# Designs tried in a protein design chat: VH-VL binders against q9h9l3. Part 398

Target 1, 176 residues: q9h9l3
Amino acid sequence: PRKMVAIDCEMVGTGPKGHVSSLARCSIVNYNGDVLYDEYILPPCHIVDYRTRWSGIRKQHMVNATPFKIARGQILKILTGKIVVGHAIHNDFKALQYFHPKSLTRDTSHIPPLNRKADCPENATMSLKHLTKKLLNRDIQVGKSGHSSVEDAQATMELYKLVEVEWEEHLARNPP
Below, E stands for the ipSAE of ESMFold2; O stands for the ipSAE of OpenDDE; V2 stands for 0.75 times the mean of E and O plus 0.25 times the DockQ between their complexes.

## First folded at step 21 (VH-VL)

Design Dg7 (framework fv_amlenetug; at its last look DockQ between E and O 0.87; V2 from the best seeds 0.00; counts 0 for: pae O 8.2 > 2)
Fold by OpenDDE, look of step 21:
Structure Dg7 (fold): chain C 176 residues (1-176), chain A 120 residues (1-120), chain B 108 residues (1-108)
Amino acid sequence: as target 1 above (176 residues)
Amino acid sequence: EVQLLESGGGLVQTGGSLRLSCAASGFTFSTYSMTWVRQAPGKGLEWVSGISYSGEYTDYADSVKGRFTISRDNSQNTLYLQMNSLRAEDTAVYYCAKVPYRGSGSFDYWGQGTLVTVSS
Amino acid sequence: EIVLTQSPGTLSLSPGERATLSCRASQSVSDNYLAWYQQKPGQAPRLLIYDASNRATGIPDRFSGSGSGTDFTLTISRLEPEDFAVYYCQQRSSWPLTFGQGTKVEIK
């Protein structure tokens, strides 16, 4: 079986009005939740909006941040050939300027059995926080410090594991 | 081999200024964030300042904010610390330290330090 | 700021013995962003462990780090003569970056 990893990224706003989402932190965990990668990342462009309330990113975090190009290389090396699990993962890949094969991608925001298990509409897009609370009885993204991408990645992996067997079978029958 | 060599330390009077330099070699300097950490005689370590690889982002400990300025010249592989309005409590060995890609926020290589003594 | 308190202040041991050093944070260190350094007299600090449990390059396997939240531990499984030094923990979870006050491991 292919190795599975979960990824979560935090983005900051760049561009003229900060509307461009740029990678500022990336965390990758393995199937067991062990951290494989966790770095602050320095965008190539000036940060206009740290989006601290959500991202948890502040200016001081960028002092020792890994340059985007370097980080991207490191991250891609980890992801290559893996089944990559994430929540609304298209945003992460977009920020990474990377396209992972769809057949090797698992997005917990689009897994109907997961929503069903959480007593949510199957076709609804539920937040990671909500699913984590409902299914894992765990509070994430609490406090004023912003999100922890490690915590979010771990939660994402745990959520997927709840429906892994069913979903993998589904995908096998219905390849994307 | 990674090498960091601090210079510019010495004796200075209270209120005076001093500029520290850190010459880096053995790695691609321009791709790594750098930091200054100081150690007062017989005391522990204190983070002083940090600077991103490009120099775009800087930060300082509250104890030195407004008085110290961190900068770098990537073309010269050199890190600087401009210290103004020096105080007796600034007396310390000042280390320049490299930040690794993995484990950023920690310091994987250190110089041997340069002693700054501030006297009244 | 996050205050790191190390204990004990001094640890007196003999070569070959196990050393256990504690670092307690005043608040949770997010994502185990805790490092350990070794400093010998007259020398610069040397990175031993980063992110709580990862050995830095070239660090012998007798050094190990563990812990999470507010409690972290550096363990030296079997002390070598060269291991007698001062050890510092350091957090990067919150700014400013802060160090513990240090634990001196001295020969008994």
Scores: ipSAE 0.015, ipTM 0.572, lowest interface PAE 8.2, mean pLDDT 92
Fold by ESMFold2, look of step 21:
Structure Dg7 (fold): chain C 176 residues (1-176), chain A 120 residues (1-120), chain B 108 residues (1-108)
Amino acid sequence: as target 1 above (176 residues)
Amino acid sequence: EVQLLESGGGLVQTGGSLRLSCAASGFTFSTYSMTWVRQAPGKGLEWVSGISYSGEYTDYADSVKGRFTISRDNSQNTLYLQMNSLRAEDTAVYYCAKVPYRGSGSFDYWGQGTLVTVSS
Amino acid sequence: EIVLTQSPGTLSLSPGERATLSCRASQSVSDNYLAWYQQKPGQAPRLLIYDASNRATGIPDRFSGSGSGTDFTLTISRLEPEDFAVYYCQQRSSWPLTFGQGTKVEIK
């Protein structure tokens, strides 16, 4: 069987007025939630807005951060050939400057059966925090110091497991 | 075969200055963050300062902030620590250390250290 | 600043025995960002464990790390003669980066 991982990234603002989202942390966990990758990453462009309240990224994290090109190579090596689960995962792939095969991509922000289990509108984009509280009885992203991408990746994998059988069957019948 | 070799330690009077060097080999220096850690004789380890691979980001322990300056020359594969306004409590063995890509903020390779003694 | 307190200060054991070293943090260490180092007399520290439980390259499997939050443990399952040294924990969750005061593992 094809191995499955979950990914979550934290981004900072680069480019004009800090509007470009650039990768500054990436965490990858396996099916059991074990951490396969978790590093701070220094974007090649000047950071305009750390977005710390959401990203948890501070200037000090950049002191020991891995160069983007190196980190990207390490991350893509882990992702290659695997089913990759994420929440609003197109943002993570954009920050990685990467395209993962659609047939191997699972986005917990766009799985109608998952929303229905949470008693949420099936076609709404629901936050990871909300789904995790509703379906796993777990509080994530607690406090005002920003998100943990490890915590978020682990939660994303657990959410997918709730609908994995149903959704994998759906995708087998309806190849993307 | 990572090698880190500190130099520039010695005896200096309180209020004096000293510059430490760390010569790096066996890895691509310009893509790794670096750090200085010190150890007073018979005592434990104290983080002193770190610098990003490009040199753009630096940070310092409060005990040395404003007195020490970390820098690097990527063309010469060398890390530096400029130490000004030295105090007796700065007496220590100073290690340079490499930050790995995995487990960053831990330090996977260390030099043998150079002793700085600050006398009254 | 996170203060790391190691216990015991000194651990006197014989080769072949199991060593258990503790590191307690003054506040939670996020994401298990806790490392362990070994330092022998006259030598630089050697990284053993990073991020609480990952062995560094070349570290024998008799070394293992565990724990989370404020309480972390380094275990040496069967002490070898070369394992008698001082051990330090170090956190990278909050700045400044800090080390514990050390635990000396010595021959009984």
Scores: ipSAE 0.821, ipTM 0.914, lowest interface PAE 0.7, mean pLDDT 93
ESMFold2 (binder alone), look of step 21: mean pLDDT 91; pTM 0.927

Design Dg8 (framework fv_amlenetug; at its last look DockQ between E and O 0.03; V2 from the best seeds 0.00; counts 0 for: pae O 11.0 > 2, placed apart)
Fold by ESMFold2, look of step 21:
Structure Dg8 (fold): chain C 176 residues (1-176), chain A 120 residues (1-120), chain B 108 residues (1-108)
Amino acid sequence: as target 1 above (176 residues)
Amino acid sequence: EVQLLESGGGLVQTGGSLRLSCAASGFTFSTYAMTWVRQAPGKGLEWVSGISYSGEYTDYADSVKGRFTISRDNSQNTLYLQMNSLRAEDTAVYYCAKTPYRGSGSFDYWGQGTLVTVSS
Amino acid sequence: EIVLTQSPGTLSLSPGERATLSCRASQSVSDNYLAWYQQKPGQAPRLLIYDASNRATGIPDRFSGSGSGTDFTLTISRLEPEDFAVYYCQQRSSWPLTFGQGTKVEIK
């Protein structure tokens, strides 16, 4: 039936003291982990803090980057009508200036059965790195050079697959 | 149809200057990043410099940093390369290239190039 | 800087044959950020493949790209007369952006 994609974004700091999070990279993968979208994005506002240790974004990435307005249009076209999986996905949607239907949104940071499989408190907000290590036996976000949004989106999809049948049935019985 | 036309090449002495232009048409120039790539006679391709769609972000190969300046005029759909303190090793065909929205940092359209010859 | 080394330097083949071109990187090319270009004599390069395996618009399906990490391959399944040219790989994973030295595919 309905197609499912996973998304992950990297943000940079804009605005006063670099506290506003603005989109600078977005990656989208399909159910099989194939890359559907992966581009660096130039925010319309001046970048105050690249946040490189976590974002992996450097000045050079902005040289070839796609304008935010163009990238947003391309990304939203891919997301429309699909179940979108992410980790703490509200941050990604905020950076996209976009609101996806809750009934089509899956957030791996807020799935109690997934926490249970990881032997974590059911209502705790667990990091993507932690869940991936415990449940997939993979290390992601290694080192201090920043995250790969492709790697993170792929990990997010694999994590959701572990609980997909159970969680989709739960949501059918308990519509958001 | 996307078209990129380089001009301004020619023969110069070592230490001299040239300004290359690239006239763009067939696409919305002001929303695409642009690049210069060069090719010495009988040699391969070398990335020279790139510029973001607004002109705010630029970068250069180490071999040209401090001597070359990339710029653009979005109102005239033109990309520029100011080349100062030219050296013999700068002798090459210089290509203007367009960066696509998808696969950015690849170059989907290229001009036909303009020859720069630097002699002693 | 990521150095891209292409092999062979020259590939002498006949029309109808399969061509396999290799590009090896001195460091891992993250997220498969590798492109392939074709350049015919007296012409500008033409983009064939971006991000290792995506065919650019208008490129015939006899051209395919594969590989990851440090090892990438361009395959031309059945050479046509117009395919005899020089082929370059290019990475966008690390700055400066770099090209391989080229592989010349010539008629035997």
Scores: ipSAE 0.822, ipTM 0.912, lowest interface PAE 0.7, mean pLDDT 93
Fold by OpenDDE, look of step 21:
Structure Dg8 (fold): chain C 176 residues (1-176), chain A 120 residues (1-120), chain B 108 residues (1-108)
Amino acid sequence: as target 1 above (176 residues)
Amino acid sequence: EVQLLESGGGLVQTGGSLRLSCAASGFTFSTYAMTWVRQAPGKGLEWVSGISYSGEYTDYADSVKGRFTISRDNSQNTLYLQMNSLRAEDTAVYYCAKTPYRGSGSFDYWGQGTLVTVSS
Amino acid sequence: EIVLTQSPGTLSLSPGERATLSCRASQSVSDNYLAWYQQKPGQAPRLLIYDASNRATGIPDRFSGSGSGTDFTLTISRLEPEDFAVYYCQQRSSWPLTFGQGTKVEIK
């Protein structure tokens, strides 16, 4: 048995035309929603688009940001051996340039019982915002200031907890 | 008030079958996982089987796998345990227990139990 | 499976004394998925603590749970006469669900 953590990352645009998503913030919370990690991260490449409206990242956040390589090491240390919960988590892992074992990954964007609980099609990909509103009666990602990765990670964990028991049972019988 | 009432226990011969029932009331039965836990005379507690709120997921202790079947009728607020190929070591008080989850977990309410005695 | 070993097997104390019960797991119990139950003779078990440290509804505050990983503790700060019973720990971290063998708290 392993402990669970939830992760949410914010990305900025780098490379030509800012089409490359680079990690700029990472938040990790434990099962209780306590913050284990929350850092601004400096991409190795020049930031072309801060994507502030969505990411919440601004230039001033990068002044003392943790270099990517260092941050990656810190994050991986936290994730290693854990069940990692996230929403559309493949994006986070991609930004981290890290592959967490599938058997230890929980993606709330792909949990049919969660969608069912929210009166959504089981095989549909619903947004974290939508699920959080429907199931937790909470508004996240409000305003134009961008997302809070801590808030999103906490919401993700809370959502998962709603279906944790039955989903873990399902996975035990149907390993990925 | 949450109430769980087990029934169906009794004396049965080795190799025989028995079906236990648990009538639930005082809560929304269909939204909680249910479990069977047994206790041999003078012994400790042993988890037997669990079923999720919808009945879609079930699990069993190795000691009863292939012999026992847990099921539920949410329309009747009733939990069942079909016990086949009973053995002497199955002799125990069988408790119906509610969990606070959709799946198996901790047991926040228990019935008074029903005694199953398997004799050779 | 996760084997839960409780200690001591029997705890002899007087009313008013502090009781400390141990539950050790053969492997780490994830997310503190550890519960404690009380069982009196001829009665069904009663949930005391869930998820290591959360007191169940209606349980007096003299009961408390603590611990993580492989070591968990149930504490009864001041024993009442009605507290003399058998106590079981139980994990839901992994399948199958398992109980400890129990600790009997008896009157000295």
Scores: ipSAE 0.005, ipTM 0.555, lowest interface PAE 11.0, mean pLDDT 92
ESMFold2 (binder alone), look of step 21: mean pLDDT 91; pTM 0.925

Design Dg9 (framework fv_amlenetug; at its last look DockQ between E and O 0.88; V2 from the best seeds 0.69)
Fold by ESMFold2, look of step 21:
Structure Dg9 (fold): chain C 176 residues (1-176), chain A 120 residues (1-120), chain B 108 residues (1-108)
Amino acid sequence: as target 1 above (176 residues)
Amino acid sequence: EVQLLESGGGLVQTGGSLRLSCAASGFTFSTYAMTWVRQAPGKGLEWVSGISYSGEYTDYADSVKGRFTISRDNSQNTLYLQMNSLRAEDTAVYYCAKVPYRGSGTFDYWGQGTLVTVSS
Amino acid sequence: EIVLTQSPGTLSLSPGERATLSCRASQSVSDNYLAWYQQKPGQAPRLLIYDASNRATGIPDRFSGSGSGTDFTLTISRLEPEDFAVYYCQQRSSWPLTFGQGTKVEIK
């Protein structure tokens, strides 16, 4: 039995017009929802748009933030060899400049049994907020001060647990 | 071992200026954020200012904003605090402190402090 | 600004006793962003606990932190002679970063 973790990241806008997403916070939780990692990260590129309403990132967070290269090394050490759960997780891996093996990746935005439990079409891409409200009866990402990557990572792990037995067996029969 | 050595404290008149230095050794100074924290005699701790590892990002407590300037020279492993328009309430021991990679926004190593006394 | 209020102001105990120090915030401290420091006379502070419950490197396991929201606790399970000091809590949830006023743990 492989260890399982959930990850969530917050991004800021870099590049032209602030449209490139760069990593500014990363949170990792274990199967029980205990926080394994949670740090603000200073991107190597100039920040054009903090996206604070959604990211929760403010200029002040960058004052104490861990350099991207250091944070990336710490994060990848935690992820290596583990099943990693996330929501729209390709965006998180892109921000980390990292590829995790597909066989060890679980994306709650693309799990048909989870969508069915939420009374959603199997092919729909549902928001974490929506799935969490429907399936866990919890409100996350409340207010205008931005998302908490700790809260989001914990919610993502709990969502995966709802379909874990079914989905892990499906993947064993149908290797990616 | 990590070592932080403050200097530049002393007695100064109200309205005067003073420049504090913090010499760093035992770690890669240029990859760590740094902070100034002060402690008035017999009182608690007060965050004063912080600066990112590159120096690009700074922030200040409202009580010192516009009067104090934090800076760093990564080639000399030195943190600075320029203090202008000093007031009696700025009298304190001033510590420089290192921000860790894990638990950022806390301060894992501190210097011995340098005393600034502001008299009228 | 988050105001941190520590209690008691002074805690008089004997070596071997359990110390329980409280830190209460004026508003919720998000994501358990609460740290504890120890300061001995004539010395700079030392980081003990970050993010409510994580021991800093080299801190003995007799120090533990707990709590969430507005109420946080530092526990010293069995006081040693070197543990008599002033203890400060500090939050990093909101700017400016703030410290509590301190709790002095002294020999009874």
Scores: ipSAE 0.839, ipTM 0.916, lowest interface PAE 0.6, mean pLDDT 93
Fold by OpenDDE, look of step 21:
Structure Dg9 (fold): chain C 176 residues (1-176), chain A 120 residues (1-120), chain B 108 residues (1-108)
Amino acid sequence: as target 1 above (176 residues)
Amino acid sequence: EVQLLESGGGLVQTGGSLRLSCAASGFTFSTYAMTWVRQAPGKGLEWVSGISYSGEYTDYADSVKGRFTISRDNSQNTLYLQMNSLRAEDTAVYYCAKVPYRGSGTFDYWGQGTLVTVSS
Amino acid sequence: EIVLTQSPGTLSLSPGERATLSCRASQSVSDNYLAWYQQKPGQAPRLLIYDASNRATGIPDRFSGSGSGTDFTLTISRLEPEDFAVYYCQQRSSWPLTFGQGTKVEIK
């Protein structure tokens, strides 16, 4: 079986009015939740909005941040050939300017059995925080310090593991 | 092999200025963040300042903010620390240190340091 | 700022013994962003451990780091003569970056 990793990215706002979401942190964990990658990343363009309330990113984090091009290379090397699990993962890939094969992608925001398990509508898009609380009885993204992408990646992996068998079977019968 | 060599230290009077340099080799300097850390005689380590790989982002400890300026010349593989309005408490060995990609905010290579002594 | 308090201040041991060094943070260090450095007299610090438990390149396996939240530990399983030095912990979870005051491991 292919190795599985979970990814979570934090983005800041660049471009005019900060509407462009640029990668500012990326965390990748393995199946066991071990951190394979966790870096602050410096966007190529000037940061207009750190979105600190959500991203947890502050200006100070950019002082020692990894250049985007270098970080992207490192991240892609890790993701290549893996089943990549994420929550609303399209946003992460977009920020990475990378598209992982759909057949190797698992988005916990679009797994009906997961929602069902959490007593949510199967076709609704639920937040990672909500699912984590309901299914793992864990509070994430608490406080005013913003998100921890490591914590979020770990939670995402744990959530997927709850429905892995069922979902993988489903995907096998219904390839994307 | 990564090498960092500090220079510019010496004796300076209170209120004076000094400019430290750190010559880097053995790695692609322009792609790594750098930092200054100091150590007063017989004391522990204190983070002083950091600078992003391009120099666009800088930060300072409160103890030196407004007095010290970190900069870099990537074409010369050199890190600088301009120290103004020096105080006795600034007396220390000043180390330049490399920030790795992995473990950003840690320091994987250090120079041997240069001693700055501020006297009245 | 996050204040890191190391203990003990001095650890007197003999070669071959196990050394356990503590680093306690005044508040939680997020994502285990805690590093350990070794400094010998007259030398620059050397990175030992980063992100709580990862050995830096070239660091012997007798060095190990553990911990999370506010409590971190550096362990030297069997002290070698060259291991007698001062050890510092350092956090990168919050700015400003801060170091512990150090633990001196000295020969008994």
Scores: ipSAE 0.407, ipTM 0.806, lowest interface PAE 1.4, mean pLDDT 94
ESMFold2 (binder alone), look of step 21: mean pLDDT 91; pTM 0.919

Design Eg1 (framework fv_unasnemab; at its last look DockQ between E and O 0.57; V2 from the best seeds 0.00; counts 0 for: pae O 5.3 > 2)
Fold by OpenDDE, look of step 21:
Structure Eg1 (fold): chain C 176 residues (1-176), chain A 122 residues (1-122), chain B 107 residues (1-107)
Amino acid sequence: as target 1 above (176 residues)
Amino acid sequence: EVQLVESGGGLVQPGRSLRLSCTASGFTFDYHYMDWVRQAPGKGLEWVAEIRNKFNSHTTYYADSVKGRFTISRDDSKSIVYLQMNSLRTEDTALYYCAREEFDSGYYFDYWGKGTTVTVSS
Amino acid sequence: DIQMTQSPSSVSASVGDRVTITCRASQGIRTYLNWYQQKPGKAPKLLIYDASDLQSGVPSRFSGSGSGTDFTLTISSLQPEDFASYFCQQANSFPRTFGGGTKVEME
């Protein structure tokens, strides 16, 4: 199989009323969970809502944050040619304003065998937190400090590894 | 262009200390793992130590042959990786290479310095 | 520790020859196996990483294969500049370990 990385992004709110989700942190880990990339990212537009309770992003994190265009370049360089694993990954790609080939994308929020393994309905969209608890017996996204994109990316990769063989075979028979 | 330049080698007596330095340029130093690999005269390659990047807490790993005696460290602000070698032994005599380690698609040393020679002799 | 047994220790070959070097790990290492070339008085040079991926700039006559415990470096048609020593290296676990090396010399 192709080389795999897992990605998780944190977004803040920009635009009117902060309804636009803008990339503010991106973490990428390799197959073994080693962190390849973890940077705070400065959106091109004014941040209206840091969404701290979820994103973990605070104003102080933006002081030396990597400008979006630069960060995007760095991230794309890492992702190019890789199988990219994520949870609800379409949100991450949207925030990155980037399209990754569907054939090279793995979304752990849409893997029926993974849900089945967690005793969840196969076609349900389960949270990363729930799946991680059920399948890895690990608590993530705890506390009030917000999410850790590194932790989430690592959990995502570990979850995928549980069903990698089965899912890759499925995809081989049913290319997206 | 990626460059790694080792320095600090020399002739020392057993029990003495040396500190090797490797100055990196041409890449984002703090994103990469750095390693030391040594090669005794006429022998093969021996991995010595690894220090990981800032994202991975600068975690270090050592070969058993050097544990407790050698310390790998790095200064990301200067793009330098160090190897503090204490309690040197004759068997530590080798050419010491600094190597950049990639870990995006496996773990491999894609760039090497020219090495610095350490000779431990009474 | 994972021991890497490399064979042969030396091989005599001629330009144009197919050269095969084997590396066997004492335990499974998935595909975390790299190959390096070293010429006298020079630092090692990465040839293959992750068992079969060709490093950029390395001629296509070099190839790597294998998984688990058995790995192979192949030079499809040996060129004059290929006379050197070659080392395999596992990156599955610590300590990182190298094979004993293979010297490819002119027949």
Scores: ipSAE 0.938, ipTM 0.958, lowest interface PAE 0.5, mean pLDDT 96
Fold by ESMFold2, look of step 21:
Structure Eg1 (fold): chain C 176 residues (1-176), chain A 122 residues (1-122), chain B 107 residues (1-107)
Amino acid sequence: as target 1 above (176 residues)
Amino acid sequence: EVQLVESGGGLVQPGRSLRLSCTASGFTFDYHYMDWVRQAPGKGLEWVAEIRNKFNSHTTYYADSVKGRFTISRDDSKSIVYLQMNSLRTEDTALYYCAREEFDSGYYFDYWGKGTTVTVSS
Amino acid sequence: DIQMTQSPSSVSASVGDRVTITCRASQGIRTYLNWYQQKPGKAPKLLIYDASDLQSGVPSRFSGSGSGTDFTLTISSLQPEDFASYFCQQANSFPRTFGGGTKVEME
């Protein structure tokens, strides 16, 4: 069978006025939610805005963080050849400076059967927090101390499992 | 190259203790799960214990036959896995293998050491 | 504990033969089944993981199939180096458990 992993990333602000999103943490979990990778990552550019309220990243996390180029190599080695599940996953791949094959990409923010299960419009882009509460009866991203990329990656995998059989069959009949 | 080298085996009396070591090289040790698997003379394979990686809190698991007597541990800075074996019994006599576990798709032992022999007899 | 029943316990075969080994789990284990080869005096060597995935460096004459409770290892054309013992192992739950082994031996 095709190997499947879920990924979630946290970004900080770099570039002019901190508007560029740069990778500062990445978590990858296997099908059962066991953690294959979870590292803080030092962006190659100066950090202008840690975005701590959402990212959970603070200056202290960068002290011994893995340099971006090294971390990217480690991460891509895990992702290569696998079905990669994420939520709004385009943002994660952009932060990694990486293009994963569409045929091996699953985005829980764009799966019509998943939205239907949550009693949401099939074409709506729903937040991970909302879908997780509705479909898994779990609260994630609690408080203002920032998101946990491990927690988010695990939730994303569990959400995909709810529609995996249906969606994989759909994609087999409708290759991208 | 990936290499796993077990040591610490020997002949001991029942009720005594022994500590096995497995020295790992050639891979990112702290990202992998590590296991001990044993094989009694002329018998099949029996899983003994597992210790998970740093991202999964080094969680441990044991076969029922060794729970409370054996302790698996690891030192990621030295790339060593240990098996502390207390209250040894004659039934623990076996060749003890150290194994590396991958878990990206299922869970499987992709590299094994040559093993170290433990003989428990009076 | 999930019991793994492996059959046959031994097979007498010649070079070029097709060899089939069966492994049955006492409960469903999804695809979390691995196959190992062991030669006398040597450590086990991974052949197949996750029921059907071939480990790097393993010849394509080896294949695995099955899901749930019934699994098969097939050697399509036996070679001289394939005379060995073969073990299945489930990784669906703890404790991890092995089949009793199948010895593939020459005539």
Scores: ipSAE 0.855, ipTM 0.922, lowest interface PAE 0.7, mean pLDDT 94
ESMFold2 (binder alone), look of step 21: mean pLDDT 94; pTM 0.956
ESMFold2, look of step 22: ipSAE 0.778; ipTM 0.902
ESMFold2 (binder alone), look of step 22: mean pLDDT 94; pTM 0.958
OpenDDE, look of step 22: ipSAE 0.025; ipTM 0.650

